VHH binders against Protein HEAT-INDUCED TAS1 TARGET 1 (HTT1). Designs and how they scored, part 29

Target 1, 277 residues: Protein HEAT-INDUCED TAS1 TARGET 1 (HTT1), of Arabidopsis thaliana (Mouse-ear cress) (q8lfw5)
Amino acid sequence: MESLLECFAITDGKCHPDCLKANNEQEDYDACQSAALVAVSLISSARVIFKIDSKYTEYSPQYLVDNVGKEEVEGEMDQPSCQYTVGNLLSYLVENVWTKKEVRQREMDQQRREFTVKDCFEFAFKKGLPRNGHWAHVGCIFPVPPFACQIPRVPMKGEVIEAANVSEALKLGMQQPAAARLHLFSPEFDLVGEGIYDGPSGNETRYVGLRDVLMVEAEKIKGETVFTVQICYKKKTSFVKVSTRSMILPLNGDDESQVTEPACLLVDFCIPRFSIN
Below, E stands for the ipSAE of ESMFold2; O stands for the ipSAE of OpenDDE; V2 stands for 0.75 times the mean of E and O plus 0.25 times the DockQ between their complexes.

## First folded at step 18 (VHH; framework vhh_7sr4_2)

Design w01 (at its last fold request DockQ between E and O 0.80; V2 from the best seeds 0.78)
Fold by ESMFold2, look of step 23:
Structure w01 (fold): chain B 277 residues (1-277), chain A 119 residues (1-119)
Amino acid sequence: as target 1 above (277 residues)
Amino acid sequence: EVKLVESGGGLVQPGGSLRLSCAASGFTFSDYRMGWYRQTPGKQRDLVAGIYTGGSTTYGDSVKGRFTISRDNTKNTVYLQMNSLKPEDTAVYYCAAFRYTYPNWEDYWGQGTQVTVSS
C-alpha cells in the first residue's frame, strides 16, 4: 500500500488541465465544496486541540465532496478493477485524470446531492477520512475510482454537537472553532469592510443564500454579542464580524403572504466532538 | 515561555465565596480568550466559564448565575468570582488560554488550584 500512496504523491498537484480548468470555471459558490472545506478544517483543528493528532494533519475535502450522500453497492470491493493496485490506479488516472473529461465532470457535479457540514462530520465519523494528499490528486475529477473503498482512511470516532442559539454557540466555540451558516445579503455583505455585518439594511437588498463559516471569536458591543467568522466567499477567505441580533429576514423576497419568524444571521452551529479513546 | 499561574483556591464552607486569579505571561494576553475549567479525578475537564477577547462570556450550566468571569488586560489576569459554592463545585480549577490563528489553534493551561467545598 505504501507504493500506491507514493504513486499518489508523485501525481501531487498534477490535476488534469481540463479538470483544473473546469474547477476554476465553476460558479462562485459550490455548497458541497464549501461544506467539505469547513468540515475538514474543523476536524483537523479538533484532532490537534484534543491531542488525537500530534500535529496539524490535513484531511481530504475532495473525498467528502466525492462520497457524502453516495450509496455503497454490494460486492463492488471484490471486482478486479476495485482492487487498490498500481495497475488499477494507473488505469484510473489515465482514464479520468490525465485525459479530457470536462463534459463528464460537469454532468456529475450537477447530479450530486447537496450536503451540509453536519453531514460531512457524520460521514467522517462513520467512514473515516483519507489524508489530504492521498486523495487530493484524484479529487480534481469525478467519478469516484472503483478502488475508492480501499484507499487508506484515518478512522474517526465521535459525534456532532449542535447549538440552538447564540448562548450555546459561545460554549461550543470556546475551546475549538465552530461551524455555522451565514445568511448573506447583497449589497450589504460586500460593503461591510471592517465593520459589523448587520444583514439587510434597505429596500433594495437581495438575498444571496446561506454560506458556511467558521466561528472563531466573539466580542460584546453595546450589550450585543458579535461573532467573528472566517468565510470563503467568491474564492476569497476573509474574517467578518457578524451581528447576532434576532430579526425578520427577507429570505425569499418581499412575499407579504409568507409570515416569517425572527431569525439570526448565523444558524446551524455545530462542532465535531471526538472520542478520546 | 508561556505561563499561567492560578491562585485563590482553598477550603470553603457551602454557601461561601472564593475568588480565583490567573496571572498570564509569555504571550500577548489581549489576543487570547481565557477560560476556567475544572476536573474531578477520573473525569474530563469541564468548562466552568469563558471570556472571549472582546469580553463576551459563557458559563457551564451548573455555575450560571453563581460564578462570574472577568479579565483585566492591563494586569494580564483573568478572574473567577465563585459565589454560593456547593460541595459539587469541589475540583481542581485550571486556567486556560486559547487563540485561533488560521489554520492553527493554540492552547495553554495552568497547573491548577484546588477548591474544596465542605462542611
Scores: ipSAE 0.711, ipTM 0.887, lowest interface PAE 1.0, mean pLDDT 80
Fold by OpenDDE, fold request of step 24:
Structure w01 (fold): chain B 277 residues (1-277), chain A 119 residues (1-119)
Amino acid sequence: as target 1 above (277 residues)
Amino acid sequence: EVKLVESGGGLVQPGGSLRLSCAASGFTFSDYRMGWYRQTPGKQRDLVAGIYTGGSTTYGDSVKGRFTISRDNTKNTVYLQMNSLKPEDTAVYYCAAFRYTYPNWEDYWGQGTQVTVSS
């Protein structure tokens, strides 16, 4: 079954040319994709750390992108259209692959869904995750097949642990990588190189937004805690040192007129904590 | 072979001090963050202190201000200075090494050393 699933899975290099084109035209992953990628990385790592998996197992970020935030449909697995049959597969292909559509449903869904790494963890613990090879690649523009609900998921049991500040984050990130969100400013982030990213500087700065990152290391520089984070930015993975001393004044996401309290460049630390028993 | 060997544990009176050492071998010590964890029977293993590769330190809430973690990369050794010990500090203390090398997270653990604080 796994072999079959792998054969039918849409992966990089095997997807439809339109999808490949779309992905190539996309300069960066969106917030959901970013969150999902970070989430599965941390999940995989945690599972190894807790000896659930013997090795790093790649789980599907796209599964999270496709499903997080969606309402559960009762009896979905029992619906005829949701069965993994040759007929349903062919129907799907005819409708979605062999028929050119200007607007892909998956793209629309992705635009409408906003979720965090935390949400991804919670979802994973609730629903499990399929292996990466059993699901569409990240950024796939094709709709999720109805029979996708039949794809095996690896069950996961655990909880999300959060850290509210740098001190707690240091503890949180000791035994396993932690997720964080990084306030990105341009061009400061682009110009940081091997230096320390310390946020906005000057009048030409532009706020790009929050990006999900992996906290992978910490060091003390001149009395300041500096985190090394792994970030996927513009579809490139890099390691960046981030200041925890630098504070920004973010605007309230819900009300742009309301200024929130100063915040670190890194916020929203969390990890997936797996239950062993 | 990766090896972490703890030493320095033992019996101590409340208010006393101990210094734990963990000698590491079989890996590039400087590339790993080091930590001390403790565990009592039937309970989970908890972080006591951690020191990142760059020297940043973190402590469990219960030991903050009393314990100090340090490392000597030239000796491949991590230390835990435990002052003002309390009975509740009684546990098996484990040395641990952690490293993230994408996509792999590595962890190594010592066999542990018993610390008993009692009058």
Scores: ipSAE 0.854, ipTM 0.948, lowest interface PAE 0.5, mean pLDDT 90
ESMFold2, look of step 18: ipSAE 0.701; ipTM 0.884
ESMFold2 (binder alone), look of step 18: mean pLDDT 88; pTM 0.881
OpenDDE, look of step 18: ipSAE 0.839; ipTM 0.940
ESMFold2, look of step 22: ipSAE 0.685; ipTM 0.876
ESMFold2 (binder alone), look of step 22: mean pLDDT 88; pTM 0.882
OpenDDE, look of step 22: ipSAE 0.828; ipTM 0.941
ESMFold2 (binder alone), look of step 23: mean pLDDT 89; pTM 0.885
OpenDDE, look of step 23: ipSAE 0.827; ipTM 0.939
ESMFold2, fold request of step 24: ipSAE 0.666, 0.683, 0.664; ipTM 0.867, 0.875, 0.868
ESMFold2 (binder alone), fold request of step 24: mean pLDDT 88, 88, 88; pTM 0.877, 0.880, 0.881
OpenDDE, fold request of step 24: ipSAE 0.852, 0.849; ipTM 0.946, 0.946

Design w02 (from v03 with N104D; at its last look DockQ between E and O 0.89; V2 from the best seeds 0.79)
Fold by OpenDDE, look of step 18:
Structure w02 (fold): chain B 277 residues (1-277), chain A 120 residues (1-120)
Amino acid sequence: as target 1 above (277 residues)
Amino acid sequence: EVKLVESGGGLVQPGGSLRLSCAASGFTFSDYRMGWYRQTPGKQRDLVAGIYTGGSTTYGDSVKGRFTISRDNTKNTVYLQMNSLKPEDTAVYYCAAFRYTYPDTWEDYWGQGTQVTVSS
């Protein structure tokens, strides 16, 4: 059964051309994809740190993208649609593989609920995570097959630990990777280079949104704590130094996602803490 | 071989001071954040103090203002100055080194620990 399920997994190198095309056409990962990517990385790292895993394991970020924020249906495993049958497989193929391209694009527009890295951690602790090889790769445009519920998941026991400020974040990130969310402004972030990202600097600034990042390091520069974060932005992974002293003001705009209160550039620090034993 | 060797522990009276040292070898010391942790029997290991590669420091709430962590990269050594020691500070103190290497590697090394006992 595992081998069969693997055959249906769309992973890097075995993805449908349409998925690859869609991924390539996408200029940037959305907030959910970014969160999921960061989450699985931190989970894997944490599991190694706590000696649960002997090595870094690639868990499926797409699994999180596909499932986080959805209403949990009790007894999902007992539903007929969850059964691995030829009928279910054929239906899936007909609906998703053999159906005209035009129909597929419409289904992609289903407004997925936005979720955070924290949400990803909580979900993972509840449901477990499949390995990346057993689930579609991030950016996959095909719907999840009904029998996907049978895909093996690694159970995870733990809790989310949060930090409300930089001081707590420093503690949190000391012995394991920590997540944060970064307020991203353009072009300031694009122009930061080897400098310190300190947020908006002028009238030409545009708010891009919150992006999930990995807190990698911290240093004191002129009495200020500066975090080095790992970020995937515009499909490029980079390391950026971020000011913790800079405060952003509420932005005037129609976007509800905009900052409404003064805040640090980095917010929502958290880690997955796994139970020992 | 990676080694972290703690020293400086011992018995001290309440209100006294100790300075712990941790000598590191077998890895590029400057690339690692260093930390002091402590543990008592039957309890979890808790962060006492940490120092990042860039020099940023953090402290457990119970030791803030009393303990100071520092590092000397030229000597591959991290220090913990402990002042105003309290009986509650009694524990085995562990030195630790941490490093993240992109994209998927987190390394941690731990010393064998040194006993600190604060008692009248």
Scores: ipSAE 0.804, ipTM 0.926, lowest interface PAE 0.6, mean pLDDT 87
Fold by ESMFold2, look of step 18:
Structure w02 (fold): chain B 277 residues (1-277), chain A 120 residues (1-120)
Amino acid sequence: as target 1 above (277 residues)
Amino acid sequence: EVKLVESGGGLVQPGGSLRLSCAASGFTFSDYRMGWYRQTPGKQRDLVAGIYTGGSTTYGDSVKGRFTISRDNTKNTVYLQMNSLKPEDTAVYYCAAFRYTYPDTWEDYWGQGTQVTVSS
């Protein structure tokens, strides 16, 4: 008999055309997509680096997008429609993947809470993650299947390790990439090229927001640490050198809400540390 | 073939100094970050000191101010200067090299280790 994993393999590559079109038309990933993509990248990397996975294994970012921050509904798993069966999978696919659901997708997306890379790690340590091949194309659609909690998941145990300062961030990034968030200012970020991104530089600057990044290298320039980060911005991956100097950042454009506390351009450093069996 | 060869370990009295060296071959040394790790029985390897490709350094909390990591890309060698040694520094010290290559390749190489013993 056919396993449920074989059923997902059969649907591999068959995303609803409207979901493909909508995704391809996005200028940039939203905050939840960005956090999920960074989180699975770091989980996959760490698991290979520390020999937990024997080879690089892709885990599902869409599973994180669909499930992080959602509370378990008691009793739902006991209902017939919530059982992970071929029949329920096919019913879900016919109803939600092969029909046009654009309006419902927007409505459900608006109810989704924003989460961070740290939240994704905590979720993964609590619930595990499915391999990308088992969830990849179901993730083009919303709502979440009733049987989602029964999808086989790779269990993961560990903890999130955070860094409060540059010195500790350097420790986190020695053996593996570390996650961080970068304060983006326009036009300074768009113009940095091969130079060092120093944040706001004049009265024409505009705060764009925070973006998830991977810290991948560091160097010492004139006594200051400069990180090289990998960033996916407007769906283009690039590498940028970022100053670690503490400064006053104009994060809000109006006068009454200006933030005057010192901050760095890079914040929220963390890595997943997996437990050893 | 990649090789990392540690040297400079040995027996030293408390308060003394040692300088460890790690000679690297089989890869482009300047592309790799380098680290010194140590291991005592029953424990995982702990970071002692690291140096990134661009020269930024980091240290374990117990060795800050006493140990200094440096690298000489001309000689393909990384060093660990260990001052004010304490009995708790007794361990096998390992040289390691790391490189990340976008999008998904992480390389790690390890030496065979050199024993450092600090006792009277």
Scores: ipSAE 0.722, ipTM 0.888, lowest interface PAE 1.0, mean pLDDT 81
ESMFold2 (binder alone), look of step 18: mean pLDDT 87; pTM 0.859

Design w03 (from v03 with T105S; at its last look DockQ between E and O 0.56; V2 from the best seeds 0.00; counts 0 for: pae O 6.5 > 2)
Fold by OpenDDE, look of step 18:
Structure w03 (fold): chain B 277 residues (1-277), chain A 120 residues (1-120)
Amino acid sequence: as target 1 above (277 residues)
Amino acid sequence: EVKLVESGGGLVQPGGSLRLSCAASGFTFSDYRMGWYRQTPGKQRDLVAGIYTGGSTTYGDSVKGRFTISRDNTKNTVYLQMNSLKPEDTAVYYCAAFRYTYPNSWEDYWGQGTQVTVSS
């Protein structure tokens, strides 16, 4: 059964041409994809640190993208559709692979609930994670087959630890990689190069949004704590130094109710902490 | 071979001071963040102080203002100056080194620990 499931797993860029095309046409990973990518990386690293795994394991970010934020149906494993049968497989193939070339674009528009790295961690602790080789690659546009519930998941026991400020983040990030969310502004982020990203600088600035990042290092520059973060932006991974002193005013979105307190460029620090036993 | 060797521990009276040293070898010291942790029997190992490669420091809440972590990259040594020691500071103190390497590698090394006992 594992071998069969592996055969249907689309990983490592080996996917249907339409998936590859769609992925290639996508200029940037969306917030969910970014969060998922960061989450699986941090989980894998943390598991090594806690000696759960002997080496880094590639877990499936697409699994998180596909499942986080969805209402959990109790007894999903007991549903007939969860059974790995030739009939179910054929139905899936006929409906999603062979006949519905045109409808695949529409399903991408399904308003996926936005989720964060924290959500990913929590979900992983609840449901476990499959290996990347056992699930579709990031950007896969094919629906998850009903029998996907049978795909093996690595169980995970732990909790999410959060930091509310830079000081706490420094503690969290000391012995394991930490996640953060970065407020991205263009073109400032694009132009930062080897400098320090300090947010918006002019009238031509555009807010891109929050992107999940990996906190890699911290240094003191002129008395300021500067974080080096690993970010995947426009499908390129880079290391960027980020100011912690720079405060941004939340753009008064149309929603008057969001009392936007000045925020640091980096927010929502968290780590997955695994149970040692 | 990677080695972290702690020294400077011992018995001290409350209010006294100790300076711990950790000598590192077997790796590029400057590429690693260094930390001091402490542990008592039956309890988890807790962060006492950390110093990142860029010199940023962090401290456990209970030791803030009393302890100071520093590093000398030329000597491959990290230090923990402990002032105003309290009985609650009694523990085995461990030196640790951490490094992240792109794209997904995390390394950690730990010393054998040194006993610090604060008692009248």
Scores: ipSAE 0.837, ipTM 0.938, lowest interface PAE 0.5, mean pLDDT 88
Fold by ESMFold2, look of step 18:
Structure w03 (fold): chain B 277 residues (1-277), chain A 120 residues (1-120)
Amino acid sequence: as target 1 above (277 residues)
Amino acid sequence: EVKLVESGGGLVQPGGSLRLSCAASGFTFSDYRMGWYRQTPGKQRDLVAGIYTGGSTTYGDSVKGRFTISRDNTKNTVYLQMNSLKPEDTAVYYCAAFRYTYPNSWEDYWGQGTQVTVSS
C-alpha cells in the first residue's frame, strides 16, 4: 500500500491543464481553500514544535477541502471501485489527470459549502489527515477518487483552543502560530501600506468579508495591542499590523433599526492543541 | 551557539519576591519573542509570562497581577519580577525564545532552568 501511495504521489497534486486554467481565472479568494491551507500549515507547525512529528510534515489541504462538512455514505467503502488498488488509481488518473476534462461540469455538480479553520481542526482530530503526497486529487477540486476514504491517514488527537479576547489570543500565539479571521474593508485595507489597519474610516467604505490570517507577532503601540498578521489577499502574501480595539463594524446595509455589537477587526482566534506524549 | 542562561532563582518565604533574569546570546535578541515557563515534576511546562518583540505581554492565569515580564534589548535580557509568591509557584523556571520566519518556519530555544522554591 505504501508503494501504491508513492505512485499516486508522482502526480504531486498537479491539476489537469484545463482545470488549472479555469481555476486561475477564478477570483482571488476561495474560503474553503483558504481555511484548509491555514489549518494544514498550523497543524504541521504545531506537530513539529511539540515534537509529535520529528520533522516538518506536510498534510493535505485538499483532503480538508474535499471532506470537511460531508456526511459518510453507508456501505460506500465496500464497492469494488472504492477500493484503493493499482487498477482503480490508474483509472482515476487516466480519467481525471491525463485526459482533458470540462471544468464547467464541476461547477454544476458541486453544492456550495464553506467551513472555517476551526472546522478543519475538528475534522482533523476526528478523522486524521493524509500526508500531502498521498491525498492530492491532483490539484483538481472536483472529481474525488471513489477510493478516497481508504487512503491512509495519520491519526491526530487533540482539541481546538479558542480565545475570547486579546489577552487570551496573546497566550495562544506565544509558542505556536495562531489562526484568526480579519474583517476586511475596501479601500482601507488596500491603502494601509506599512501603517496600522484600523478598519472602516469613511463614507465610501465597502465590506469585503472575513479573511483567514495567521497571527505571527504582537506589539504595544500607545497603550493599544497591535497584531501583525500574515494574509494572502489578491494573490499576494503580506504582513499587516491590525488594531485590536473594539468598534462598531458596518457589516450590513443602512438599516438603522439593527443593533450591531461591538467587535474587533480580528475574530475567531484558535490553535490546534495536540495530546502530549 | 545559541544560549539562554537563567539566574535569580532560590528559596523564598511565602509572600516574598524574586526577580529572574535570562541572558541571551548567539542570536539577534530583538527578533525573538521571549517567555518564561515553569514545570513541576510529573507535569507539563506551563506558560508563566510572555513578551512579544514589540512589547505586548501575556500571563498565565495563576500569576496574573503578581508577576511582571520585561525585556531589555540593549542587554539581550528578559526579566520576570515575581511578587506575592505562593508555595504553588515552586517549580523550575525556564526561559524560552521563539521566532516565526515566513514561510512556515518556527524556531524555539530553551534555557536549562532555574529552581524557585517557596517554602516556610
Scores: ipSAE 0.747, ipTM 0.896, lowest interface PAE 0.9, mean pLDDT 80
ESMFold2 (binder alone), look of step 18: mean pLDDT 86; pTM 0.852
ESMFold2, look of step 20: ipSAE 0.740; ipTM 0.897
ESMFold2 (binder alone), look of step 20: mean pLDDT 85; pTM 0.849
OpenDDE, look of step 20: ipSAE 0.821; ipTM 0.936
ESMFold2, look of step 21: ipSAE 0.742; ipTM 0.895
ESMFold2 (binder alone), look of step 21: mean pLDDT 86; pTM 0.850
OpenDDE, look of step 21: ipSAE 0.018; ipTM 0.271

Design w04 (from v03 with Y102W; at its last look DockQ between E and O 0.81; V2 from the best seeds 0.78)
Fold by OpenDDE, look of step 18:
Structure w04 (fold): chain B 277 residues (1-277), chain A 120 residues (1-120)
Amino acid sequence: as target 1 above (277 residues)
Amino acid sequence: EVKLVESGGGLVQPGGSLRLSCAASGFTFSDYRMGWYRQTPGKQRDLVAGIYTGGSTTYGDSVKGRFTISRDNTKNTVYLQMNSLKPEDTAVYYCAAFRYTWPNTWEDYWGQGTQVTVSS
């Protein structure tokens, strides 16, 4: 059964041409994909650190993308559609693989609820994570088959620990990688290179959005704490030094009434803490 | 072989001071963040102080203002200056080294610990 399920898992480089095309056309991972990627990385690392796993394991970020934010249907596993049957497989193939391209694009437009790394951690602790080889690769455009619930998941027991400020973040990130969200501004982020990203600098700046990052190091430069973060932006992974002194005013687009307090460029620090049995 | 050796622990009166040292060997010291942790029997190991590779420091809430962590990369040594010691600071203190390595590997090493006892 595991081998059969693996056959349906779309691994990196081995997916439907439409998936490849879609992935190639996508200039950047969206917020959910980014969050998922960061989440599985930190989970894997944490599990090694806590000696749960002997080695780094590639868990499926696409699993998170596909499932986080969806309403949990109790008893989903008991649904006939969740059974791995030839009938279910054929139905899935007919509906999703053999259907016209035009129909597939419409289904992708379903506005997935945005979620964060924290959401990913919480979901993982609740549902577990499949290995990447047992689930679709990031960017897969095919719907998850109903019987996907039968795909083996590694159970995870733990909790999310959050940090409210830089000082707490430094503590969190001391013995394991920590997640953060970074306010991205263009072109400042694109131009930072080996310098320190300190946010918007002029009238030509454009807010890109929040991107999930890994906090990997911290240093003091001229009395300021500077974090080195690992980020995947425009499908390129890089390390960027980020100022913690720079404060930005979040432009609350739609609700003029919410006076948003100045925020650091890095926000929402958190880690997955695994329970040690 | 990676080795962390703590020293400087002992018995001290309340209000006294100790300086712990941790000598590291077997790895590129400058590439690792270093930390001091402490543990009492039956309790979890808690962060006392940490120093990142770039020199940024962090402290447990209970030791802020009293303890100072520092490192000397030329000596492969991390220090913990403990001032104004309290009975509550009594614990085994452990030196630790941590490193993140691309793309997603994390290394940690721990010393054997040194006993610090604060008692009248």
Scores: ipSAE 0.829, ipTM 0.935, lowest interface PAE 0.5, mean pLDDT 88
Fold by ESMFold2, look of step 18:
Structure w04 (fold): chain B 277 residues (1-277), chain A 120 residues (1-120)
Amino acid sequence: as target 1 above (277 residues)
Amino acid sequence: EVKLVESGGGLVQPGGSLRLSCAASGFTFSDYRMGWYRQTPGKQRDLVAGIYTGGSTTYGDSVKGRFTISRDNTKNTVYLQMNSLKPEDTAVYYCAAFRYTWPNTWEDYWGQGTQVTVSS
């Protein structure tokens, strides 16, 4: 199976040029890519921290993007097209790598799925993950080749551990980084700078949505816990202090669908916990 | 050279108190979150208490309300005040320091441990 992954490198040695160009030019936020990137980062970190991997090992976020939420077709791996053969490899390369397919990009953009970091952890515990170098080259080529079912995956056993409150979130993040999601409001988030992001101000606020973040530190300010989160926003990594107080969040704006329950700006704290016994 | 040196362990009666100290050297102490972990033979190492660089604390369920973690950045020392000790608290207690450094570095340092024994 190692030779299968290397065959893609010998045809181009890189990702498909159209895939590279499209990704580099994309401006829109992609929740699937964000969740996959955070999940792989936390998996790689946890596996080194708990000495499951002897060194920091990069796993493929693209494998998660391509496969999370996708139903397996029973018996698919037994099909002749799933076998690594010269014929199957050549057929795939002719159709998807050596042949220019301008329509292919449009269909790839229309295959939008949304999933969370938790979904990625659960998938990884069920299916394992390939190393980044292997799948990254294949994942830049769309559609995924039929024989991709033979690409080696590192098996991973464990569970997702979630926190229901700030006290438990502090416990989760003590020995390893933790994932969370941040309710983002404009312009307040863009203006926070070195201060504490406290969410909507009520004037010209607009709800942007949820963004995946890493909880990296915590401090007490006037008796209240404030988390420092790492966020990649508009392709820039920054570190933002976030209030943990409960508040009413104007998530929708229309009065028929509004939710009035108090909520925190940070939600969905979780970590991967690997089984070792 | 990084060093974490625990002290203050020993034998106490049930209901007694102990104060553990961990002196740190070889790194910028204020950049690291600090923790106390404990281990009994045949079991996994458990979080007892943790303190983040900015002072936020967390505790294991079995020690909450009885133990208090604190740090003194001027002395590069983390403390664990243990009150109302029970026989179940008998373990080797380890001092640990952690730092996550962007983009991909996680550092962990551990002391050699100090024995705490609670028996009548």
Scores: ipSAE 0.701, ipTM 0.877, lowest interface PAE 1.1, mean pLDDT 78
ESMFold2 (binder alone), look of step 18: mean pLDDT 86; pTM 0.855

